VHH binders against p19838r805to892. Designs and how they scored, part 5

Target 1, 88 residues: p19838r805to892
Amino acid sequence: QGDMKQLAEDVKLQLYKLLEIPDPDKNWATLAQKLGLGILNNAFRLSPAPSKTLMDNYEVSGGTVRELVEALRQMGYTEAIEVIQAAS

## First folded at step 1 (VHH)

Design s07 (framework vhh_surovatamig_d1)
Fold by ESMFold2-Fast, scan of step 1:
Structure s07 (fold): chain B 88 residues (1-88), chain A 122 residues (1-122)
Amino acid sequence: as target 1 above (88 residues)
Amino acid sequence: EVQLVESGGGLVQPGGSLRLSCAASGFTFSYYWMSWVRQAPGKGLEWVATISESGSEKDYVDSVKGRFTISRDNAKKSLYLQMNSLRAEDTAVYYCATDSLYEFLGRDFDYRGQGTLVTVSS
């Protein structure tokens, strides 16, 4: 399946927290690049909550859970993948 | 592993100068706004200065404007604070910090290092 609308709010909240770290392999800016949204990174950075703004943008633009998990695999972010895959 | 290692602190006389350095590792230094923050003995944490990713934008707390200069070298993954005309009130442990959010006025610090002590005393 992989519809982003199926992710529970608490799962999204956990993901946002995991992406708000200064680790270059595990931050929202790197995820944005992997999702093809790197051109918007300056706009996301201007947001009070870059991870939420990135994910809201990704969902509205028709992004899928499958592609999100793929991007997180490319980043080696196992913890973030586990949070998503454990969710309904 | 994310690390910020400060150095350059020491004992100086009022009116003296010091240059603080922060060596960053474990993250993409050039992606983040960087800040210097300080904590005087028995006081809370105070924001000192902030610099944008490219170094084109800088801001300072009023008490250090015209005396301190923040700079960075993205190739060396290093942040600097040049402190001139030091005053007794500048005595504090100085920390290098990352700011992952653009809206910053010395309240939100993403990560800070171990600190370097600056003592301004006669």
Scores: ipSAE 0.000, ipTM 0.071, lowest interface PAE 13.9, mean pLDDT 77

Design s08 (framework vhh_surovatamig_d1)
Fold by ESMFold2-Fast, scan of step 1:
Structure s08 (fold): chain B 88 residues (1-88), chain A 121 residues (1-121)
Amino acid sequence: as target 1 above (88 residues)
Amino acid sequence: EVQLVESGGGLVQPGGSLRLSCAASGFTFSSYWMSWVRQAPGKGLEWVATIYSSGGSTDYVDSVKGRFTISRDNAKKSLYLQMNSLRAEDTAVYYCARGYDILTEWPFDYRGQGTLVTVSS
């Protein structure tokens, strides 16, 4: 549990890096889709840091750490889940 | 503002090796994934290799797997491509690239001038 505002900056930075890889199954665009924010993917794409812009939007929209972890689990992104849960 | 400058291209015989370098400036290099893309004469751009922002994860087009190695040095803001067992089919202009759309697109303003690699006997 917890909302996104409780995640430390270093955890967020590690997530941004993991989500900006060239694997279509493990990137920010697929995560945005799983979080119900896929309609904004073109706006995120135009950002200098798409993963940060996505996470900022998710946080402002009342997104939770629990739902983020479940989305990453659906993507099979174990490494990203471990980063979040180690910081719990 | 964003600048990418490639070097290290040249003429080599089949089976030879080259190392390409890319010097980045104007952005926080360590926060972005980086790629090498190439264009053979009369053909379109072909993605070759990518390395994610911290290093540690890499991906390659099938035709270069086991022959090419992508690496980076975030402290030096530099990207590298070690090319071994070169083939005539590897002849192309090689570009260093930064992109935002990891699925299908790259902004062209985040690509360097390119460096020519010619593999010929």
Scores: ipSAE 0.000, ipTM 0.133, lowest interface PAE 14.9, mean pLDDT 77

Design s09 (framework vhh_surovatamig_d1)
Fold by ESMFold2-Fast, scan of step 1:
Structure s09 (fold): chain B 88 residues (1-88), chain A 125 residues (1-125)
Amino acid sequence: as target 1 above (88 residues)
Amino acid sequence: EVQLVESGGGLVQPGGSLRLSCAASGFSFSDYAMSWVRQAPGKGLEWVATIKESGSYTDYVDSVKGRFTISRDNAKKSLYLQMNSLRAEDTAVYYCAADEWGPLYYSGDQYFDSRGQGTLVTVSS
């Protein structure tokens, strides 16, 4: 699994919805920690769209779809993984 | 109970400098990343800078890069923000915040429940 730019916009929007839930084990803040971006969590929280800001930062930092899926797997977030893989 | 007390704000001319301090208590300060956030008059909260638990990594909002320096003293449980080359746009109430809300909290009002009263920085000519 390669470049984050190959993910369609509708897939990204579905992922953002799944990451902006009250469950602390399944939200964008936990994903940011797993992706090594946890130090920026305060910046993401103060963004009008935390999940989008996180994913944009991950993409420009050279993040890959493979590492994203692995982070979601560590979180036990099967539904989020299915959204990414079903569209591939 | 997390307690944060900010100080060091004041009135300064454009191009001037100020050093902000934050005294922390009620939690294991050395185990948490710390941030400075600000609120300009009539505007929302804006993240300014973050420093890792050990002090080995820092990051800043683009508008203050090269002008502001965040630092910490874990033995004194204190956080600092050295502000140089101040501009009118830096006028705001400055707050320190602990990243204890990271993986346990989603975006929202809960993040700022332990926020102190802040320290006012006014840059005017």
Scores: ipSAE 0.011, ipTM 0.339, lowest interface PAE 9.0, mean pLDDT 79

Design s10 (framework vhh_surovatamig_d1)
Fold by ESMFold2-Fast, scan of step 1:
Structure s10 (fold): chain B 88 residues (1-88), chain A 121 residues (1-121)
Amino acid sequence: as target 1 above (88 residues)
Amino acid sequence: EVQLVESGGGLVQPGGSLRLSCAASGFTFSTYWMSWVRQAPGKGLEWVATISYSGDSTDYVDSVKGRFTISRDNAKKSLYLQMNSLRAEDTAVYYCAREGLDYWTHSFDPRGQGTLVTVSS
């Protein structure tokens, strides 16, 4: 399975760091929109940990690693994809 | 033993430029995010800039955006900070720091002695 729970904690931490870099096209808010969670972006923004809150929400919603990688490809976020794939 | 050795500091006039270097040893440099942090006289540590392990992602404190550029050379195990348009308020000891894997505490563990940058007329 490509379940988010299969990702190691250090891989998730690297992803959170990448998503918090203030790039208008490569941030947690853009990723949330690509994952179908953009309606919750105001709630994520008010979280002390937007990237973690987004990824936790994505995981409990049944999100998969495959769909996460596809969303990151649409964003052109090669570094984030490499973090995930290096864990395989 | 993790070692970080900073160099390149000095005395410059306002509007001048300096390039800081950091030589890393004792760990796999290419797998860590790296940061520059500074400490002005009588003040606490202030984060300045961060670069991802690959060099593809960077972030800066607002006061240095557009003036400073962080970069790295993984083959040379070196971190750099190009500082342009320097201001008196940039006067500080600059440390390179290996970023920990604890995302939420933003804790940096500088092991170097730092390099002094003084911006004065």
Scores: ipSAE 0.000, ipTM 0.326, lowest interface PAE 10.3, mean pLDDT 82

Design y01 (framework vhh_7yz9_2)
Fold by ESMFold2-Fast, scan of step 1:
Structure y01 (fold): chain B 88 residues (1-88), chain A 121 residues (1-121)
Amino acid sequence: as target 1 above (88 residues)
Amino acid sequence: QWQLVESGGGLVQAGGSLRLSCTASGFTFSSYAMGWYRQTAGNEREWVAFITSGGSTTYADSVKGRFTISRDNAKNTVYLQMNSLKPEDTAVYYCAADLGWYEPYSDFDYWGQGTPVTVSS
């Protein structure tokens, strides 16, 4: 259901920028909660790059592109979904 | 009540500088990431700059090298130093706090009222 390693580096960079927004509906912290990683949100916050740390953790935990897109859809983050799907 | 109040906007000439301030009240400011956004009439709000609780900064490509975000935890204030201003920087500027999944504050104003910046030739 899509390997996170298949996402090109430029796609990941664009996604990180979109997720570094301090909007509670469109940030990395809300995405982490939707992906089941919300317990680690304080640790991600202390990282110099929270979105990258979140995505690296999600990939190592066996996360899929399909579940990532579904979480973003639940957040209403159309721009983030387009970045991922345009590069598929 | 938690709130954010922006100030420092105004009319400036192209090539000039402004420093925007955003003062937070009602919460432990030092614990939260802060950001600056801007919006022109008829357009969506766009991200400008972000600073984590630890002091790491990130900038939109359009302002990188010209704008600097900083914070003063003793004053509960986040700043945006804007240099080499261009007419394209004309917008209402807003600050926001990242409360994350962990902070369920229903009476917090995530966005301030905004401070307008107009850059003329």
Scores: ipSAE 0.000, ipTM 0.108, lowest interface PAE 15.3, mean pLDDT 75

Design y02 (framework vhh_7yz9_2)
Fold by ESMFold2-Fast, scan of step 1:
Structure y02 (fold): chain B 88 residues (1-88), chain A 120 residues (1-120)
Amino acid sequence: as target 1 above (88 residues)
Amino acid sequence: QWQLVESGGGLVQAGGSLRLSCTASGSIFSIYAMGWYRQTAGNEREWVAFISSGGSTTYADSVKGRFTISRDNAKNTVYLQMNSLKPEDTAVYYCARDYWLGSEYTLDYWGQGTPVTVSS
């Protein structure tokens, strides 16, 4: 459905913060795997901002808001979904 | 270490245009999001514009439609094209490398700033 470029920057920043909270399952590395970008996880880990680098890469690759929300749903990350959908 | 150097500020008349540049030195530039901020005397730094590593842009409401952020990864440079300038845009403009860990200092590196004065 949604183009990632339509997502407001403050919504993206809130999502990045949620993905950087230390959690065994609810983190940027798990999200990368769910989005099919897990093979790049070592490159993301070397970035100063892994969540932001992941999301920028996803957006450039033509990723959609719908697929992002579905991946977060599979992770059980209700708070992250709420941040995205409350702004939509 | 990383260094950011801003240039292009100056004095301009209301309704005029300026183009600010920010050149980075250090490691790989293309993987980082970059932002422009501004500060007036007695106020905190205000976010103006962001550009992601992929080129997606976002603007503060006060500058939407007037300012354009862009980047040239081959030159390690981020730009801010400022059109239809108003006296209210008078500030010192800073570029910053974005790093979001949810800490109190979420911005990694700041430039020294370039002053912009818009005369009425």
Scores: ipSAE 0.000, ipTM 0.113, lowest interface PAE 14.1, mean pLDDT 76

Design y03 (framework vhh_7yz9_2)
Fold by ESMFold2-Fast, scan of step 1:
Structure y03 (fold): chain B 88 residues (1-88), chain A 119 residues (1-119)
Amino acid sequence: as target 1 above (88 residues)
Amino acid sequence: QWQLVESGGGLVQAGGSLRLSCTASGFTVSSYYMGWYRQTAGNEREWVAFIYSGGSTTYADSVKGRFTISRDNAKNTVYLQMNSLKPEDTAVYYCAKEWGYDLSRFEYWGQGTPVTVSS
């Protein structure tokens, strides 16, 4: 488990960079769908920083690190999981 | 090198339909999220529709229910089916792939295809 607030800012920045790459299955939009926030994807897309906006929204909605890691696992995003777990 | 070539624009009466095509070479469209954008004279460019690699689609509020984005992986082509066209849809339409942090500064990768809707 874990509170999203426990993630250091450098870990969050690394995660944002990974979610902004042009990978169709490993991007912020796919993560948003896995986290149940896909309905907001149009709003996230219009943000200058979609990954940050998504993660800020997830955190204020009571999202957990455990569920974030599970969503990334479902996406097969090993690199993103490693960034979170190496720093946790 | 890679390129995108748009086609299918033209003149149409309000209430009519057009199908725009965007054919890619040098990369596979199913491996990227692809989108359609438009620009009207004197106005900022605006996003119209996206298709993600998994087939999910999303649309700007101004076109929901009227436009459909799709792709044909065998032809490496992305389409925009435009129904119930309105004079407000008059614009030059561009095909692009999204990338990076600042989506407001995307680059066009094609010449664009003009659409004019007469009242």
Scores: ipSAE 0.000, ipTM 0.136, lowest interface PAE 12.0, mean pLDDT 77

Design y04 (framework vhh_7yz9_2)
Fold by ESMFold2-Fast, scan of step 1:
Structure y04 (fold): chain B 88 residues (1-88), chain A 120 residues (1-120)
Amino acid sequence: as target 1 above (88 residues)
Amino acid sequence: QWQLVESGGGLVQAGGSLRLSCTASGFIFSDYAMGWYRQTAGNEREWVAFITRGGSTTYADSVKGRFTISRDNAKNTVYLQMNSLKPEDTAVYYCAAYPKWSGLYRDDYWGQGTPVTVSS
């Protein structure tokens, strides 16, 4: 579904907020594992904004919106998918 | 001004049930995801259940199959139905709202809590 850099900043901020909830099945750490970045979870945890650091790393690694949506679908995170799809 | 008011706590026998309510005022309730947390003396606050704006629910492993979170947007209220209560469920229960546009960090709005005591 395209390049991660094309997502508007307000969409990204909304996504970061959803990923910072304490839900163990719907947080940034679980998303990182689904995106193949789980090995960096300790580095993300040390960041003052783990979700932003994760997404920045995902973008630099050539991550796509399509794969992000699929990972969120595997997590059952309908609200996060809606945020991304409504903006695309 | 944001306000979250929890109610419904009390003393209950092990195996019993309680329904907690959290009523919101000062914001558009339907724009916010809601959660329940609990805290026991000497321990950190632990997450219990979460409900999204769209009604999708998620639960901590310790309460799966026993607790149900729900919301009524017309009443600006989130509920926690607690069944098959155990002594280890004894805690002060808090609700929290998660703003749609809070920025990069979680901007949690908390209520004052409602105590639940489960006797053995």
Scores: ipSAE 0.000, ipTM 0.160, lowest interface PAE 14.1, mean pLDDT 77

Design y05 (framework vhh_7yz9_2)
Fold by ESMFold2-Fast, scan of step 1:
Structure y05 (fold): chain B 88 residues (1-88), chain A 120 residues (1-120)
Amino acid sequence: as target 1 above (88 residues)
Amino acid sequence: QWQLVESGGGLVQAGGSLRLSCTASGFTFSNYAMGWYRQTAGNEREWVAFIDSGGYTTYADSVKGRFTISRDNAKNTVYLQMNSLKPEDTAVYYCTARLPYWDTEGFDYWGQGTPVTVSS
């Protein structure tokens, strides 16, 4: 299943940093589109922490780690996938 | 030329309610996400609530269940209904409008702020 609640806080913080870079293919806005949350991208942009707001919304909506990893794979974001899959 | 005009702020006792309004002019309101932020003296601006062009809403944890954001595209107005107000909600409240992606008209618009004071 891969419940989002299983992700440690430090893993989430590392992911947020990666999603806030100005790369058009590797940012929170592109991830939101891949997760089916693109309709909220205007609202996420208004947040001082768009990546955190996106991930909080995704978790509350019942999003899974499996689907998150698949979305990042579609984006070619290997580094973000490694952060999520690294055990610590 | 663009403008955001806030109204509805004021003094209220703890447990009371206020409704803030923000009316936009000079741009196509329905294309913009709208939000409310608040700021206390000496602190950074804190997001409160936002609503996108499709009407979907998100809220800061501190206001969830007490505040409701809504919009009326026919009136070019966004609202913040504030219920069960607490002294810690005392702040200057700012209306904002944003496009999600950069273009020639994609920069953020901000109102001048409306003060809300909640007495204990």
Scores: ipSAE 0.000, ipTM 0.150, lowest interface PAE 14.6, mean pLDDT 78

Design y06 (framework vhh_7yz9_2)
Fold by ESMFold2-Fast, scan of step 1:
Structure y06 (fold): chain B 88 residues (1-88), chain A 120 residues (1-120)
Amino acid sequence: as target 1 above (88 residues)
Amino acid sequence: QWQLVESGGGLVQAGGSLRLSCTASGRTFSSYAMGWYRQTAGNEREWVAFITSGDSTTYADSVKGRFTISRDNAKNTVYLQMNSLKPEDTAVYYCAVDTYFGWLEDYDYWGQGTPVTVSS
């Protein structure tokens, strides 16, 4: 399973960087939809740091690293998965 | 029903600077993220810079450190300050309402574009 709190800060920062792109298959908004948080996408968008706000919300909601990796796999985001797995 | 009008484009020498403006009408500007895109003939539209309503900014690697996006909500205007321009920055520049991130219905590329030509 893996608790999101176990991810190191540098891993999270690299993930935020990868998610702050306009590619609809690889950005934070698409990830939010895959994680069941898409209804909050307008709130994330209006945040000073959308990817951080999304990940903080996911973590507080009991989200797991396993489900995060599965969502990224469904998006085809191999680089993001590698960043997470290299640190686990 | 956003209407976006871009301005500020033109001809500039390599190493020069330009400031693009995009003024929005028809909708409340301050509630939405805004971005700049560019397109050259025969190529797909490329994302350049993005700004959230909270002033958080993100840039494409090709322009990072050279371009600055900012907004003035009182004027319903978003700006792109372009410094250290290169011939490869030559393109038609468009502003857009968060069409990739928000997926809001009725939002699309509404601007006509402003051409930028960088000579060397």
Scores: ipSAE 0.000, ipTM 0.136, lowest interface PAE 13.3, mean pLDDT 76

Design y07 (framework vhh_7yz9_2)
Fold by ESMFold2-Fast, scan of step 1:
Structure y07 (fold): chain B 88 residues (1-88), chain A 120 residues (1-120)
Amino acid sequence: as target 1 above (88 residues)
Amino acid sequence: QWQLVESGGGLVQAGGSLRLSCTASGFTFSYNAMGWYRQTAGNEREWVAFISSGGDTTYADSVKGRFTISRDNAKNTVYLQMNSLKPEDTAVYYCARVEPYSWGLDYDYWGQGTPVTVSS
């Protein structure tokens, strides 16, 4: 199954780095919007680690790796997809 | 002894421009990401733009294409160039040191703010 808990910690950390200061349309805020969580973007910003808080919230809400990859594909974020798929 | 000092705010008519500056002291400016945030009365602080230690930039959708963030490490200063201002941009603008994974939530890393008022 594509359970978010199956992603290794180093893969998650690489993903978080890509989401924090990438291309303007490829940051954590844009990913949150694609995952249907954009309404919470102000709450994520107030977190000490917005990418981690976003992903933790997504996981608790029953989010899957498959849907995460699809959102990244919609963003055209090939590098982020490759990080996840290399670890699958 | 960390300090952030904002300047450049003021009153401007819709469609106008302002350039905000934030000068930092007491920390290694060149190694830290820096950001601009804004807050209106009764609302949470909203991220506006940030710039990495290496100069990579990102912007909130509401300001994309109108605002530009830049930095001058020799002057320990971060700038926000604001063009095509709208009444909705009226807010107090804050400069923040963005620690890795902190996103400016630490009050010790916030400046005092500079108010911007955009009249219709």
Scores: ipSAE 0.000, ipTM 0.109, lowest interface PAE 15.1, mean pLDDT 75

Design y08 (framework vhh_7yz9_2)
Fold by ESMFold2-Fast, scan of step 1:
Structure y08 (fold): chain B 88 residues (1-88), chain A 124 residues (1-124)
Amino acid sequence: as target 1 above (88 residues)
Amino acid sequence: QWQLVESGGGLVQAGGSLRLSCTASGFTFSSYDMGWYRQTAGNEREWVAFITWGGSTTYADSVKGRFTISRDNAKNTVYLQMNSLKPEDTAVYYCAAGDYLSPYWTEGSHFDYWGQGTPVTVSS
Protein backbone atom coordinates (compact mmCIF):
# COMPACT_ATOMS: atom_id res chain seq x y z
CA GLN B 1 0.00 0.00 0.00
CA GLY B 2 2.82 2.44 0.92
CA ASP B 3 6.52 2.76 0.31
CA MET B 4 8.19 0.71 -2.45
CA LYS B 5 10.74 -0.39 0.20
CA GLN B 6 7.99 -2.74 1.48
CA LEU B 7 8.43 -4.95 -1.61
CA ALA B 8 10.93 -7.79 -1.15
CA GLU B 9 13.60 -8.17 -3.84
CA ASP B 10 12.24 -11.54 -5.02
CA VAL B 11 8.81 -9.95 -5.56
CA LYS B 12 10.43 -7.20 -7.64
CA LEU B 13 12.32 -9.80 -9.72
CA GLN B 14 9.09 -11.71 -10.44
CA LEU B 15 7.41 -8.43 -11.46
CA TYR B 16 10.32 -7.60 -13.83
CA LYS B 17 9.86 -10.97 -15.52
CA LEU B 18 6.14 -10.30 -16.08
CA LEU B 19 6.87 -6.83 -17.51
CA GLU B 20 9.28 -8.22 -20.13
CA ILE B 21 6.59 -10.20 -21.99
CA PRO B 22 5.97 -9.25 -25.66
CA ASP B 23 2.46 -7.89 -25.01
CA PRO B 24 2.23 -4.16 -25.87
CA ASP B 25 -0.55 -3.66 -23.30
CA LYS B 26 1.24 -5.53 -20.47
CA ASN B 27 4.91 -4.57 -20.73
CA TRP B 28 7.26 -2.18 -18.94
CA ALA B 29 6.78 0.57 -21.55
CA THR B 30 3.02 0.76 -20.93
CA LEU B 31 3.61 0.71 -17.17
CA ALA B 32 6.13 3.56 -17.48
CA GLN B 33 3.52 5.60 -19.36
CA LYS B 34 0.90 4.95 -16.64
CA LEU B 35 3.40 5.94 -13.90
CA GLY B 36 4.16 9.26 -15.61
CA LEU B 37 7.65 8.15 -16.68
CA GLY B 38 6.85 7.64 -20.38
CA ILE B 39 9.19 10.46 -21.45
CA LEU B 40 12.08 8.23 -20.28
CA ASN B 41 10.96 5.19 -22.33
CA ASN B 42 13.76 5.54 -24.90
CA ALA B 43 16.33 5.59 -22.07
CA PHE B 44 14.71 2.50 -20.50
CA ARG B 45 14.71 0.71 -23.87
CA LEU B 46 18.48 1.23 -24.16
CA SER B 47 19.02 -0.34 -20.72
CA PRO B 48 20.11 -4.00 -20.54
CA ALA B 49 17.23 -4.45 -18.03
CA PRO B 50 14.40 -2.00 -18.88
CA SER B 51 11.94 -3.19 -16.19
CA LYS B 52 14.57 -2.95 -13.45
CA THR B 53 15.70 0.50 -14.60
CA LEU B 54 12.08 1.69 -14.68
CA MET B 55 11.32 0.36 -11.19
CA ASP B 56 14.58 1.70 -9.73
CA ASN B 57 13.71 5.12 -11.16
CA TYR B 58 10.15 4.90 -9.76
CA GLU B 59 11.38 3.94 -6.28
CA VAL B 60 14.05 6.66 -5.98
CA SER B 61 11.48 9.23 -7.17
CA GLY B 62 9.28 8.35 -4.19
CA GLY B 63 6.82 6.13 -6.03
CA THR B 64 4.37 4.12 -3.93
CA VAL B 65 3.08 0.54 -4.05
CA ARG B 66 -0.48 1.94 -4.09
CA GLU B 67 0.15 3.91 -7.29
CA LEU B 68 2.02 0.97 -8.85
CA VAL B 69 -0.94 -1.37 -8.20
CA GLU B 70 -3.37 1.25 -9.55
CA ALA B 71 -1.32 1.53 -12.77
CA LEU B 72 -1.33 -2.27 -13.13
CA ARG B 73 -5.12 -2.29 -12.57
CA GLN B 74 -5.52 0.24 -15.41
CA MET B 75 -3.48 -2.13 -17.60
CA GLY B 76 -5.66 -5.12 -16.62
CA TYR B 77 -2.55 -6.97 -15.47
CA THR B 78 -4.11 -9.29 -12.89
CA GLU B 79 -1.07 -11.61 -12.68
CA ALA B 80 1.27 -8.72 -11.78
CA ILE B 81 -1.11 -7.47 -9.09
CA GLU B 82 -1.33 -10.97 -7.58
CA VAL B 83 2.46 -11.17 -7.33
CA ILE B 84 2.61 -7.93 -5.35
CA GLN B 85 -0.33 -8.71 -3.05
CA ALA B 86 0.28 -12.43 -2.40
CA ALA B 87 3.92 -11.90 -1.36
CA SER B 88 3.34 -9.18 1.25
CA GLN A 1 -16.88 8.61 12.64
CA TRP A 2 -17.37 6.95 9.27
CA GLN A 3 -20.79 6.16 7.77
CA LEU A 4 -21.91 4.37 4.59
CA VAL A 5 -25.61 4.52 3.70
CA GLU A 6 -26.98 2.26 0.95
CA SER A 7 -30.20 2.86 -1.00
CA GLY A 8 -31.96 1.76 -4.18
CA GLY A 9 -32.75 -1.87 -3.38
CA GLY A 10 -36.16 -3.42 -3.85
CA LEU A 11 -38.20 -5.94 -5.80
CA VAL A 12 -37.70 -6.33 -9.55
CA GLN A 13 -38.73 -8.84 -12.20
CA ALA A 14 -36.10 -10.99 -13.96
CA GLY A 15 -34.55 -9.07 -16.84
CA GLY A 16 -35.13 -5.75 -15.07
CA SER A 17 -32.70 -3.15 -13.73
CA LEU A 18 -31.90 -1.45 -10.41
CA ARG A 19 -29.35 1.18 -9.42
CA LEU A 20 -27.88 1.01 -5.93
CA SER A 21 -26.29 4.06 -4.29
CA CYS A 22 -23.92 4.29 -1.33
CA THR A 23 -23.21 7.70 0.21
CA ALA A 24 -20.18 8.12 2.44
CA SER A 25 -19.44 10.58 5.22
CA GLY A 26 -16.66 11.02 7.75
CA PHE A 27 -13.63 10.33 5.51
CA THR A 28 -11.91 11.62 2.36
CA PHE A 29 -14.01 9.59 -0.09
CA SER A 30 -11.82 10.34 -3.14
CA SER A 31 -8.81 8.65 -1.45
CA TYR A 32 -10.57 5.34 -0.78
CA ASP A 33 -11.36 2.22 -2.76
CA MET A 34 -15.09 1.43 -2.83
CA GLY A 35 -16.81 -1.89 -3.36
CA TRP A 36 -20.00 -3.84 -3.38
CA TYR A 37 -20.52 -7.21 -1.75
CA ARG A 38 -23.62 -9.36 -1.52
CA GLN A 39 -24.85 -12.04 0.86
CA THR A 40 -27.47 -14.69 0.13
CA ALA A 41 -29.37 -16.41 2.95
CA GLY A 42 -27.14 -18.92 4.74
CA ASN A 43 -23.96 -17.97 2.86
CA GLU A 44 -20.97 -15.71 3.58
CA ARG A 45 -20.53 -12.36 1.79
CA GLU A 46 -19.04 -12.42 -1.70
CA TRP A 47 -17.50 -9.52 -3.59
CA VAL A 48 -19.39 -8.17 -6.61
CA ALA A 49 -17.48 -5.14 -7.91
CA PHE A 50 -14.66 -2.80 -6.87
CA ILE A 51 -13.72 0.69 -7.99
CA THR A 52 -10.34 2.00 -6.86
CA TRP A 53 -9.55 5.55 -5.74
CA GLY A 54 -8.03 6.02 -9.23
CA GLY A 55 -11.14 4.77 -11.06
CA SER A 56 -10.11 1.22 -12.07
CA THR A 57 -12.99 -1.27 -11.96
CA THR A 58 -13.05 -5.03 -11.30
CA TYR A 59 -16.06 -7.37 -11.47
CA ALA A 60 -16.86 -10.88 -10.26
CA ASP A 61 -17.33 -13.31 -13.16
CA SER A 62 -21.02 -13.80 -12.26
CA VAL A 63 -21.85 -10.13 -12.95
CA LYS A 64 -19.41 -9.12 -15.73
CA GLY A 65 -21.22 -7.45 -18.62
CA ARG A 66 -24.40 -6.92 -16.56
CA PHE A 67 -23.31 -4.70 -13.65
CA THR A 68 -21.42 -1.39 -13.76
CA ILE A 69 -19.75 0.25 -10.78
CA SER A 70 -19.07 3.99 -10.84
CA ARG A 71 -18.31 6.81 -8.42
CA ASP A 72 -19.04 10.52 -8.02
CA ASN A 73 -16.42 12.08 -5.77
CA ALA A 74 -18.28 15.42 -5.65
CA LYS A 75 -21.26 13.62 -4.05
CA ASN A 76 -19.22 11.11 -2.00
CA THR A 77 -21.29 8.37 -3.64
CA VAL A 78 -20.57 5.01 -5.30
CA TYR A 79 -23.16 3.39 -7.57
CA LEU A 80 -23.93 -0.11 -8.79
CA GLN A 81 -26.00 -0.22 -11.98
CA MET A 82 -27.53 -3.70 -12.22
CA ASN A 83 -28.94 -4.72 -15.61
CA SER A 84 -30.37 -8.00 -16.91
CA LEU A 85 -31.10 -9.12 -13.35
CA LYS A 86 -31.53 -12.84 -12.63
CA PRO A 87 -33.21 -14.59 -9.67
CA GLU A 88 -29.69 -15.69 -8.59
CA ASP A 89 -28.82 -12.01 -7.97
CA THR A 90 -31.29 -11.97 -5.05
CA ALA A 91 -29.24 -10.96 -1.99
CA VAL A 92 -28.57 -8.23 0.54
CA TYR A 93 -26.04 -5.84 -1.06
CA TYR A 94 -23.37 -4.18 1.10
CA CYS A 95 -21.18 -1.17 0.39
CA ALA A 96 -17.57 -1.28 1.63
CA ALA A 97 -14.82 1.34 1.90
CA GLY A 98 -11.13 0.62 2.35
CA ASP A 99 -7.77 2.24 1.90
CA TYR A 100 -7.00 -0.87 -0.20
CA LEU A 101 -9.58 -3.34 -1.58
CA SER A 102 -8.70 -6.40 -3.68
CA PRO A 103 -10.36 -9.63 -4.87
CA TYR A 104 -6.84 -11.06 -5.40
CA TRP A 105 -5.75 -11.09 -1.76
CA THR A 106 -8.59 -10.94 0.76
CA GLU A 107 -6.27 -10.87 3.80
CA GLY A 108 -4.46 -7.84 2.36
CA SER A 109 -7.66 -5.88 1.77
CA HIS A 110 -8.11 -3.14 4.38
CA PHE A 111 -11.83 -2.72 5.08
CA ASP A 112 -12.43 0.42 7.11
CA TYR A 113 -16.22 0.42 7.10
CA TRP A 114 -19.27 -1.49 5.91
CA GLY A 115 -22.81 -0.25 5.26
CA GLN A 116 -25.91 -1.87 6.78
CA GLY A 117 -27.01 -3.46 3.51
CA THR A 118 -29.90 -3.02 1.09
CA PRO A 119 -32.05 -6.02 0.01
CA VAL A 120 -32.58 -6.87 -3.65
CA THR A 121 -35.16 -9.47 -4.66
CA VAL A 122 -35.41 -10.65 -8.27
CA SER A 123 -38.54 -12.68 -9.16
CA SER A 124 -39.35 -14.55 -12.28
Scores: ipSAE 0.000, ipTM 0.318, lowest interface PAE 11.2, mean pLDDT 81

Design y09 (framework vhh_7yz9_2)
Fold by ESMFold2-Fast, scan of step 1:
Structure y09 (fold): chain B 88 residues (1-88), chain A 121 residues (1-121)
Amino acid sequence: as target 1 above (88 residues)
Amino acid sequence: QWQLVESGGGLVQAGGSLRLSCTASGITFSSYAMGWYRQTAGNEREWVAFIYSGGDTTYADSVKGRFTISRDNAKNTVYLQMNSLKPEDTAVYYCAKRHLYGFSKWSYDYWGQGTPVTVSS
């Protein structure tokens, strides 16, 4: 169905690298806001791997791949969507 | 519009060397992972080498120890240094934003036009 556990580790690693870019419209902090986790952005920033910490929190909270892709579409992040959908 | 321009292809003798270049224009590529693919007539495109934004690299088994991928983010350029060339390396070489699994048919894939390499026996 597309829960987060279906994403291969290599796919997740590629996604994390894409979310660590300096573009304010395409980074992990903006994604966190779109996923309803923006209130934790200061905690994610203090992590040695903010994108991984964000995605781990999203998965534990019952987040889905479908909602993740929708958030990335709202951000205009076609490359991140391609990485995820290539795994399907 | 994102555009990739390959150069450096040509004719070389077996055992020779060649360096391919790929320059991105219309967008800064420093945060994106880049790769090189090749295609021979009648065959599917095959992945050759990949470089992550942080500089980590990975290579297809057929080219390990002979080819080196590198990037210069200040010039928006990725390179493929090809050493100890063999006739089976003859192909059109494409620079691309790497698709994690194979090559994509999607219209928003970012591919260059290709640069031909011919290795004479």
Scores: ipSAE 0.000, ipTM 0.102, lowest interface PAE 17.3, mean pLDDT 75

Design y10 (framework vhh_7yz9_2)
Fold by ESMFold2-Fast, scan of step 1:
Structure y10 (fold): chain B 88 residues (1-88), chain A 120 residues (1-120)
Amino acid sequence: as target 1 above (88 residues)
Amino acid sequence: QWQLVESGGGLVQAGGSLRLSCTASGFTFDSYAMGWYRQTAGNEREWVAFITSGGYTTYADSVKGRFTISRDNAKNTVYLQMNSLKPEDTAVYYCAADSLEQWLRGYDYWGQGTPVTVSS
């Protein structure tokens, strides 16, 4: 549940920072694959801000906070989930 | 004010071609990645093509080989050349500017859209 537009800018910034880490299992590319957007990873990679471009695409496609949190659980990214849950 | 104005949409027969244009004003166009998105009735908006400030391009699988995105920084314009059009390409096409700076300032740099109808 929950519209991605409900997430405050600070929450999105913290999430983008967590997704831009060099960890191959916990970055934006892995999240994109989990959200069914992995085919667009080359487009995201060429963006000045891959995490933002991914999240904008996900949001425009009607992606939900619930599905985002579930994808992060599958990645084992507890810290990212905590950032989102703190803001509801 | 940031503005994006799309043009070039219209009615075309299957197998035909159209060239969409998007002219930007009110921001440093050269610094922004530009993209084309489309929305069909009853569906969410989907990404079509993307071009970085450096000119690197990417395409959705559904349009790869048929569509070409390009930009002219001197004219602050991004283009989408659409060839071999299919009825499934019928949609309203939107231009977007994307950067971390756009997100930080809370702007949605979307145009009003240009409708494309492909008949059989």
Scores: ipSAE 0.000, ipTM 0.116, lowest interface PAE 15.3, mean pLDDT 75

